VH-VL binders against Arf guanine nucleotide exchange factor SYT1 (SYT1). Designs and how they scored, part 32

Target 1, 216 residues: Arf guanine nucleotide exchange factor SYT1 (SYT1), of Saccharomyces cerevisiae (q06836r405to620)
Amino acid sequence: SRRSSSIVNALSSFVNLRSSSLSSSRQQHLQQQQQLQQKLDVSLEDLPPVPAPEFSDSCKDFLIKLAPYGKFIGIILTEKDDEFKKNCLNYLLTNCFEFKNDPLDIALRKLLMFLELPKETQQIDRLIMAFSFAYYKAQKSYSKKKGIECPWSNADQVYFIAFSLLMLHTDYFNPNNKSKMTKHDFVDLVHNDKYSGGNEIPMAVLTYFYENVTAK
Key: E = the ipSAE of ESMFold2; O = the ipSAE of OpenDDE; V2 = 0.75 times the mean of E and O plus 0.25 times the DockQ between their complexes.

## First folded at step 17 (VH-VL; framework fv_siltartoxatug)

Design c90 (from c89 with light chain T53K; at its last fold request DockQ between E and O 0.70; V2 from the best seeds 0.80)
Fold by ESMFold2, fold request of step 19:
Structure c90 (fold): chain C 216 residues (1-216), chain A 122 residues (1-122), chain B 107 residues (1-107)
Amino acid sequence: as target 1 above (216 residues)
Amino acid sequence: QVQLQESGAGLVKPSETLSLTCGVAGGSFSGYYLSWIRQPPGKGLEWIGEIYHSGSTSYNPSLKSRVTISVDTSKSQFSLKLSSVTAADTAVYYCARGHYDYWTGYRPFDSWGQGTLVTVSS
Amino acid sequence: DIQMTQSPSILSASVGDRVTITCRASQSISNWLAWYQQKPGKAPTLVIYKASKLESGVPSRFSGTESGTEFTLTISSLQPDDFATYYCQQYNSWPLTFGQGTKLEIK
């Protein structure tokens, strides 16, 4: 029904198929253990209870209240399908990040450098959707100012590619995945999608993104 | 300006391997797609395949089982090997260059070598 | 594979004529279409890219347009140097494919 939900489910299935060489529970445990070992072992549950929005709060007012939560702000703002928190997330991404002159792969890396990726699929979807909207608007505005063509047709296309890159990264750098997604797998998956505009991106350009994402 | 120059044997026996190199002078390899394209005498153009500077290749499915394209960035060269050739592989072989940059876009073959005729005959 | 069908195969024209060459893709290629000019014994040279963008150094009498999967190359006032074979080429999808060519001949 929803274009973004269908795309996310299809790509998640592709990644899960790549990970089927081990039991699902063992893979989840190994990823969790590695994340804990790579971090300072700070979790959202170790912080004070997240404040509820007050009736009079603007998005800015609420984001100021969330500032102490740092990297967890993305998780907090996507925990539920909440219109006010969705607006706050949009405000954050539009006003606190500079995406205007970044290729998509770099902008996505910047996003995840400052915001922890949620673990739940629905939260990931809400985060990447909000990112893609803000990113497209910034890119369109920048390209218009410079008198050059915007690389993207619309925000839905950005969403599809951004999520595809995220899933590629997760698949490629998963230590438990023995059959990593190849360039041709990635390119075919993205370029065959006519509903989100993946088919409008040349296969050679998708090679560029594949190489950049898998290089690190 | 970038200069592309094909070299290799102009005559190849049936069932053997056609081998060509393309020298790339005066240009960068970063962001470029290096392709081989062929044209049988009096006929149209056929894309054989491309190689990205990382060594990543993509081949025409019609030729994929017989084609190898490789790059040697230290020599500013890339190469074509086409195995098990027949008379149908007689053509002028061109090397050509395309380019992608995120903001300036994807440009198709804006630079071509002069072409080299390869004849497959006994 | 995306087939590129050119029309006409041969076009006879005089200096000063306005000519058009049509290329149809078998499926959507967005605007990732190029036009090349090839003179006998020479490599092709790029004329138009991205369906409508004029390559540097190409005379402004050349133009390209698109409508869905149909693309046209137009020469508004034919010059002696323009008599050549013209190829369209899609560069959206592998394999990259060319039209069969249109030979533009002097009448």
Scores: ipSAE 0.758, ipTM 0.910, lowest interface PAE 0.7, mean pLDDT 86
Fold by OpenDDE, fold request of step 19:
Structure c90 (fold): chain C 216 residues (1-216), chain A 122 residues (1-122), chain B 107 residues (1-107)
Amino acid sequence: as target 1 above (216 residues)
Amino acid sequence: QVQLQESGAGLVKPSETLSLTCGVAGGSFSGYYLSWIRQPPGKGLEWIGEIYHSGSTSYNPSLKSRVTISVDTSKSQFSLKLSSVTAADTAVYYCARGHYDYWTGYRPFDSWGQGTLVTVSS
Amino acid sequence: DIQMTQSPSILSASVGDRVTITCRASQSISNWLAWYQQKPGKAPTLVIYKASKLESGVPSRFSGTESGTEFTLTISSLQPDDFATYYCQQYNSWPLTFGQGTKLEIK
């Protein structure tokens, strides 16, 4: 948790949160709260009960209500397979995160700087899926605007690579793991994926991502 | 424009170690893949291996046990060592550079050295 | 390893001719294929990358196409400077591998 914080701190300067849903003051407050929460090792269980969405709540309204929960918002929105919460997560990722000009590893770091990763695999899956779609959409739009080719073929490809990078990151920086995933292990893992298009990414490019994710 | 130049002994005895250096001038190492490629006389091209600017290496499995590639960023150079050489290792050795940029993608060997002939002979 | 089968080994042609060289990969390499030109006593030079992208400074008479695992290099109108040996190369997977080469010679 401490090492992840150092990477988070180093990349904090690159995070540009869109002020569209939360006032700058609230964002700052959230950041401060997040920092405080990190220092105090506060868990979600230590916070007041999470409010239920009201029927009249828009995603924006509900996210405002969740603002005090800071880094736990990702966990809250992925706790159940709920369509409204899914939409709110998408709204959050689309409007509060800026991914359009970021390589995938940097975008993923930005995500994890602001949102704590859920412990449950199913929740992680929901989070990364939502991220991948939002990221791909942003990248595609940006590429089109710039008249360049999009680095990614589709959201599924992004999902697989993002998930793999997340696993790599978690493995590499987990002090309890004695055996770390090597570059070749990672490359082989991705290139064995024919379903999501991992095999269509040159191994050299995968080296790029591996080295960036494992860089201190 | 980046310039690559191979240097090293052109004659090596059997069982000894071939040692070459490639100097890279006019460019950065960041984001680049530096490779060694060889070509026996009158034959095709064989990729030996590559090194990423961080020091991460990938070798041809056919040569992996005998090959070491290293980089010295302070000198803008990278090197090849090939141990236990035989007559089969006689070739023109090239250093080459590839490049990856997130938005422009991966480009293979867009820059080559002139090549240096290494002959394995008693 | 991915084998690159290049054909023909030797191609005789005249100035002004349209010529095509073919390369087949033993497995899928997506579009991660490059073409190189090599003149006698010189290092190879990049002509095409990503199967169809022309390298900067290369004449427009050169073009590349892809169909599955089959790739082609075409010179629309052969010039005297184009007589050389051409190699295809895949860069999808390690080890990087080259075709056997095609010697383009004057008829």
Scores: ipSAE 0.912, ipTM 0.969, lowest interface PAE 0.5, mean pLDDT 91
ESMFold2, look of step 17: ipSAE 0.708; ipTM 0.890
ESMFold2 (binder alone), look of step 17: mean pLDDT 89; pTM 0.930
OpenDDE, look of step 17: ipSAE 0.906; ipTM 0.967
ESMFold2, look of step 18: ipSAE 0.716; ipTM 0.892
ESMFold2 (binder alone), look of step 18: mean pLDDT 89; pTM 0.932
OpenDDE, look of step 18: ipSAE 0.899; ipTM 0.961
ESMFold2, fold request of step 19: ipSAE 0.706, 0.732; ipTM 0.888, 0.890
ESMFold2 (binder alone), fold request of step 19: mean pLDDT 89, 89, 89; pTM 0.931, 0.927, 0.930
OpenDDE, fold request of step 19: ipSAE 0.881, 0.910; ipTM 0.951, 0.968

## First folded at step 18 (VH-VL; framework fv_siltartoxatug)

Design c91 (from c80 with light chain T53K; at its last look DockQ between E and O 0.55; V2 from the best seeds 0.72)
Fold by ESMFold2, look of step 18:
Structure c91 (fold): chain C 216 residues (1-216), chain A 122 residues (1-122), chain B 107 residues (1-107)
Amino acid sequence: as target 1 above (216 residues)
Amino acid sequence: QVQLQESGAGLVKPSETLSLTCGVAGGSFSGYYLSWIRQPPGKGLEWIGEIYHSGSTSYNPSLKSRVTISVDTSKSQFSLKLSSVTAADTAVYYCARGHYDYWTGYRPFDSWGQGTLVTVSS
Amino acid sequence: DIQMTQSPSILSASVGDRVTITCRASQSISSWLAWYQQKPGKAPTLVIYKASKLESGVPSRFSGTESGTEFTLTISSLQPDDFATYYCQQYNSWPLTFGQGTKLEIK
């Protein structure tokens, strides 16, 4: 895919917001937080009311309407299981992000640099799933053009590793965590789950990701 | 093209520490998994351990109580120390590189030093 | 530890022969297996990685295959330069482990 110049220009305003924090309110073990049934801590009430999609809106049309919301666009598009908003999220990720040259850890950082991670588990899942699909497509297309093997077998494998990296980051940088996951633990965890295709990823690749995620 | 070269004393007394350095010519250590591997005369190959450019190590459990591998990227070197040596540690010692490139993938030990014989004797 | 068992230990062959060396892993290692060639007094050199991919500069007469935990190195038409000792090596799990070697000799 190529960038749409009009949507890139419409969304460029959120680039003026610098964010170096990827986990200011996150916790390890997202399942534990969901068990407490807390409401999403990120308040959209600090922002103008989110416009509803109009009948004839394309994904591009609606994304232009969401441009003023900047980093919150990901939260808005994942608020509920909505096919139109899912399609808009896929459009955003394929047309406004450049993933083709990036290792997965870098691409995930870029995503979260521009989009705030939702706090609700179901929204996180929708975001990471959409990211993984867009990322896999970009990588597969680029590797085909280069005449080389795609590093990934499918989008589900990307999703599993992306979610694992997010969990690793949350676990490693949580100051309350006394039993941090080691490099060997991470590789064993991925290799032991045979249903995700994690066993197809070389130990050296997982070490690369671990070291990059756990660095400052 | 990366070039590796072992250096260090070729003779070590029993109970002392074997110490070797591998020079790594070829620029960045990014994506390099640097290993020490040994081969007793007339025998097979044994992996000793590896180091990633971050300083992260993995050691063969059979040797881990006696092994330290370190890296100095400013000197383009990594090193091996093997303590409390015996005659059983007499071997040719190789340094070798595994190389990860995101698009071409991982190649284990695609570059080796020439090897250096270390003899443990009184 | 993953044990790598090579067979045969010694293989005698003539120039032009088709030669097969086998390596069995004690447990699944996916495709993370390499083959090395070592000549006397020299360091090993990488021949095959990921079970079946040829390293740069390796002649196409070399090939690798896998079936479950069994891996093979085949030389389709043996050349004088191919007489050496061959090692398999798994890189799926720590510690990295080698097979005991197969010496390929002239006969």
Scores: ipSAE 0.641, ipTM 0.846, lowest interface PAE 1.8, mean pLDDT 84
Fold by OpenDDE, look of step 18:
Structure c91 (fold): chain C 216 residues (1-216), chain A 122 residues (1-122), chain B 107 residues (1-107)
Amino acid sequence: as target 1 above (216 residues)
Amino acid sequence: QVQLQESGAGLVKPSETLSLTCGVAGGSFSGYYLSWIRQPPGKGLEWIGEIYHSGSTSYNPSLKSRVTISVDTSKSQFSLKLSSVTAADTAVYYCARGHYDYWTGYRPFDSWGQGTLVTVSS
Amino acid sequence: DIQMTQSPSILSASVGDRVTITCRASQSISSWLAWYQQKPGKAPTLVIYKASKLESGVPSRFSGTESGTEFTLTISSLQPDDFATYYCQQYNSWPLTFGQGTKLEIK
């Protein structure tokens, strides 16, 4: 139990996760946007070779070994479809991130502040899928504890919206994209998703997310 | 408690532009959706459009070409312009407010103005 | 556009009666339906949102149910203050649309 707190602390030390109050969320949002725009001076290739997991390694042990890689941990854990790495990613997201009290857009921003987004679509998919499950679980638990209805129907719903928001963010802040996704484009895309088996999200609510993600 | 109040000319000539303003007192615009809704005499309700606090607008397609909704946060008011009016645009016009909170969800028009009658007549 | 069809258009009832008003959506709107009460010369007031959630300050004799694309507003025991016109409204998709209304009048 003490060792798990140390990893969280070590990762939290790398992640100045200021528990900012709701009022600080806007400022944090701006900071997050700025951070996402910052060109990485150091690439993963500039770092020592990534250690392979040992057979005896727990997720915690392996994550400790990966600690020096910081923001690249997400990329490392999603490079291949590996069950152990998947479990480690889940462990990381569950134990090192605090999503229980965060709206989805804020949680996603937190994720991206600490983890660099992979370049490959399949890696992104793995990352967001893991995130969605961890986030949904946290939200459901929190809602239950507070005696309120969970804002989300299931993890698949979260996944679809989270992925869409990520795409929106990437598109909107990409200077090379002359044609940006409009609110209506985004709303239509997400609103028409009937595959998650959840309730549709009102278009007005989708507007909320769109505006929050695209806010400067 | 939030109070909404419509203001503007109650008489407009055909082909002219209807202009209304809604003052919002006792509340902020943050997290709120501000809408215009109209009701012809003896008829039902028609949603005209809405504006989010950021200025993002959504309009009824039936009126989109003629409708402009704007917000002035400094004055705590938002406005409606409807161009090229006809007798069919005669109605009581309401401003209304909806609200979204992440944990409590979206609440539709929980606050309304008293409404203002606008008559289109030559 | 999503069409909202209310029934009946006119409902005559007596104080103390149980009454039900129905609204049908032309397509799925999930649970994103609101009910409003409007008295003559007044603005509508929110009664129910999310199909079944009672707005604050609204008497408990009001209730809402949903089944697929069919929604109901029920008043368990009519009071004199309940005679008004009621509207359903979907807020799932733009444009926001209302039912044609149900006038609840005294028998």
Scores: ipSAE 0.899, ipTM 0.962, lowest interface PAE 0.5, mean pLDDT 90
ESMFold2 (binder alone), look of step 18: mean pLDDT 89; pTM 0.925

Design c92 (from c46 with light chain T53K; at its last read DockQ between E and O 0.68; V2 from the best seeds 0.80)
Fold by ESMFold2, fold request of step 19:
Structure c92 (fold): chain C 216 residues (1-216), chain A 122 residues (1-122), chain B 107 residues (1-107)
Amino acid sequence: as target 1 above (216 residues)
Amino acid sequence: QVQLQESGAGLVKPSETLSLTCGVAGGSFSGYYLSWIRQPPGKGLEWIGEIYHSGSTSYNPSLKSRVTISVDTSKSQFSLKLSSVTAADTAVYYCARGHYDYWSGYRPFDSWGQGTLVTVSS
Amino acid sequence: DIQMTQSPSILSASVGDRVTITCRASQSISSWLAWYQQKPGKAPTLVIYKASKLESGVPSRFSGTESGTEFTLTISSLQPDDFATYYCQQYNSWPLTFGQGTKLEIK
């Protein structure tokens, strides 16, 4: 019961720390938790075996079971092409993250502050796709409420740009790369894409994203 | 509000370098694109290039080999150098500013300097 | 380079007339088109951005529309202050490019 209440408190703390009105003590707790996890260098294999979902579990029920896994929740929910876990990932991203006010580069940074990026390409794809749908939904809802235009045409466009920004970051900060992707390389790659709507984003706007992602 | 002011020599000899500065009064450089645009007398407008506040530049390919745009944020100025000029470079030169903000969007040249005529003459 | 073709080159009209200026892009520019007004001896001033959005301080008689790669500036009832040269400009792709201009003259 003590363990159960600790899991509920951890999930509730995560939800409260997402809020734009976070208290000073909650901010300090989050910062301390992040620092400790980095210092301990814990891997998913160091933790107890991940529980399997029970037939009667809601997404919320299962996410509560996953709370002790912290930053690894994204990896767990994307391990396989599993419809229930996709729904749980969508629930997590929709209800435990606040993306409505954020430019895409900032929202992506927030995602990766709280969730470890999977190493397998298929898992990265599932995570970024789920993120992009949740992000687009939040942006569209916010822009409609404020009576302003949504910056994005659809979730697939968000996915393409988010994935492009992730790949840019990985390429730019990889110490083994001799020839880093330049602004013009990135802009040409994205702006020439007509299938996913990259060509609908002005080259100047792509410069904004390039500069923000490649800044130290 | 923001004010742009071009300055520099109005007469340049052929084969020399045209050099202009634009003073930017009022406001931050963050999110702004600073451009040079020229207009030969009685003709249309040609974009020369832009500079983002980071120093990142983009140039019209027709001029790229001869153009340098730079920014000095400490002086609130940005500059144009156009090398190897000919009579075809005689024009009114404008500096102009565009702006991107994620929610309010991308606005093109909403602020222009008054323009300065540069004549290329032997 | 995206070519912007503007029509007509010269437009003669009277105060009170409804006038229309068109601009065609050589390829898709989405909605990233601006309209500028330029009076003799002056810098251009922004009238419309994002194809249809009115710049602050511009009279509501100005409007912009788009259909595919064709863009239209409309002045619903000309005023004496509106006689000027008008330029369209795409700002989707480098190099940024302008139409050749439309001189709006008094009849």
Scores: ipSAE 0.784, ipTM 0.916, lowest interface PAE 0.8, mean pLDDT 86
Fold by OpenDDE, fold request of step 19:
Structure c92 (fold): chain C 216 residues (1-216), chain A 122 residues (1-122), chain B 107 residues (1-107)
Amino acid sequence: as target 1 above (216 residues)
Amino acid sequence: QVQLQESGAGLVKPSETLSLTCGVAGGSFSGYYLSWIRQPPGKGLEWIGEIYHSGSTSYNPSLKSRVTISVDTSKSQFSLKLSSVTAADTAVYYCARGHYDYWSGYRPFDSWGQGTLVTVSS
Amino acid sequence: DIQMTQSPSILSASVGDRVTITCRASQSISSWLAWYQQKPGKAPTLVIYKASKLESGVPSRFSGTESGTEFTLTISSLQPDDFATYYCQQYNSWPLTFGQGTKLEIK
């Protein structure tokens, strides 16, 4: 979506993420994996070939087949722009994760504890998009049940902030990046992105998330 | 209920540094935004700056070069230093607290100190 | 900086009157507007936050509305205790800024 590209561009510009060096992205990704997830003893390449879905497979059936792949399920389901896999990812996020009572930063951490972040930007986008929708739905339902206002206006807002937080995390914990994004940098970047609705989030709230994400 | 109380010298000479402290009683610093706000006699309110419980600060650009806000969580207090004061800095200075909770949202300045008059005079 | 323009500067009214104070932001602040009441010699007190949410302990005769960048504080039936100066404040972006204030005085 135009919004995602704007955020990515804005954040990449700030973080001097040269789009061109696949190597830097990989390093950043590796760092993210190291910081957000427990060390995996086995790589996806060490596992048997991923089974293809059968025509008769429901999402539940397919996910059962993917169960042995554990944390790699997110990578598998986002590898291609496939509608069935997308649906399965949504099913997974809706039925296997509990986000209803979690702040966004905590929910995002939970997600990444159980699913390895993909290496490719497009896959990350697919994963975070799916997450955002599932998360928003859960939050909305919970809020309604509790008779309180939902903290989020829509799933797009969740996506924008979630993605921003992910980028912040990558930047902040990248040992190769000597110049870390400051609170003001982050807040200004996110808040001034009017196209993504950043200006609808108070700077104080953005500060809250910044502090939580950068907390050691 | 949380209580905020300003303390410090009420008289400061020109070019000196104004120093105030706000004591916070009956509450936690976690999730709170602690601000200094001033009001010149007979005038409106001006936000000076804030400090998050982690120590992260944000200042009014108009005063940024002269302002330092700090927090001491062990003493449940935060402080304001304003350097190079002039007569224009004469005001009632308030400490105030805002709060963000994920479910309840951001709530600005729900608690205020009583304010302390600081006069800049030779 | 976001400028908050408050009107009127002075409002004279009688007990029992319905009064409305307006505040306009120079740019979009979403719903991140607060109203404060300040009595002489006292600190401001929060009345409304998020444009329309009533602060705990504040009488229900106080209400807030928003339309775009325009915000209103309404007192449905003015009480003697309501005579004070009122300020709007945006907390969308730094620096936090206040309106110039509205003095509500007895007619």
Scores: ipSAE 0.911, ipTM 0.969, lowest interface PAE 0.5, mean pLDDT 91
ESMFold2, look of step 18: ipSAE 0.747; ipTM 0.901
ESMFold2 (binder alone), look of step 18: mean pLDDT 89; pTM 0.929
OpenDDE, look of step 18: ipSAE 0.902; ipTM 0.962
ESMFold2, fold request of step 19: ipSAE 0.749, 0.773; ipTM 0.896, 0.905
ESMFold2 (binder alone), fold request of step 19: mean pLDDT 89, 89, 89; pTM 0.926, 0.927, 0.928
OpenDDE, fold request of step 19: ipSAE 0.907, 0.895; ipTM 0.967, 0.958
ESMFold2, last read: ipSAE 0.778, 0.776, 0.782; ipTM 0.915, 0.912, 0.910
ESMFold2 (binder alone), last read: mean pLDDT 89, 89, 89; pTM 0.925, 0.931, 0.929
OpenDDE, last read: ipSAE 0.908, 0.909, 0.908; ipTM 0.967, 0.968, 0.967

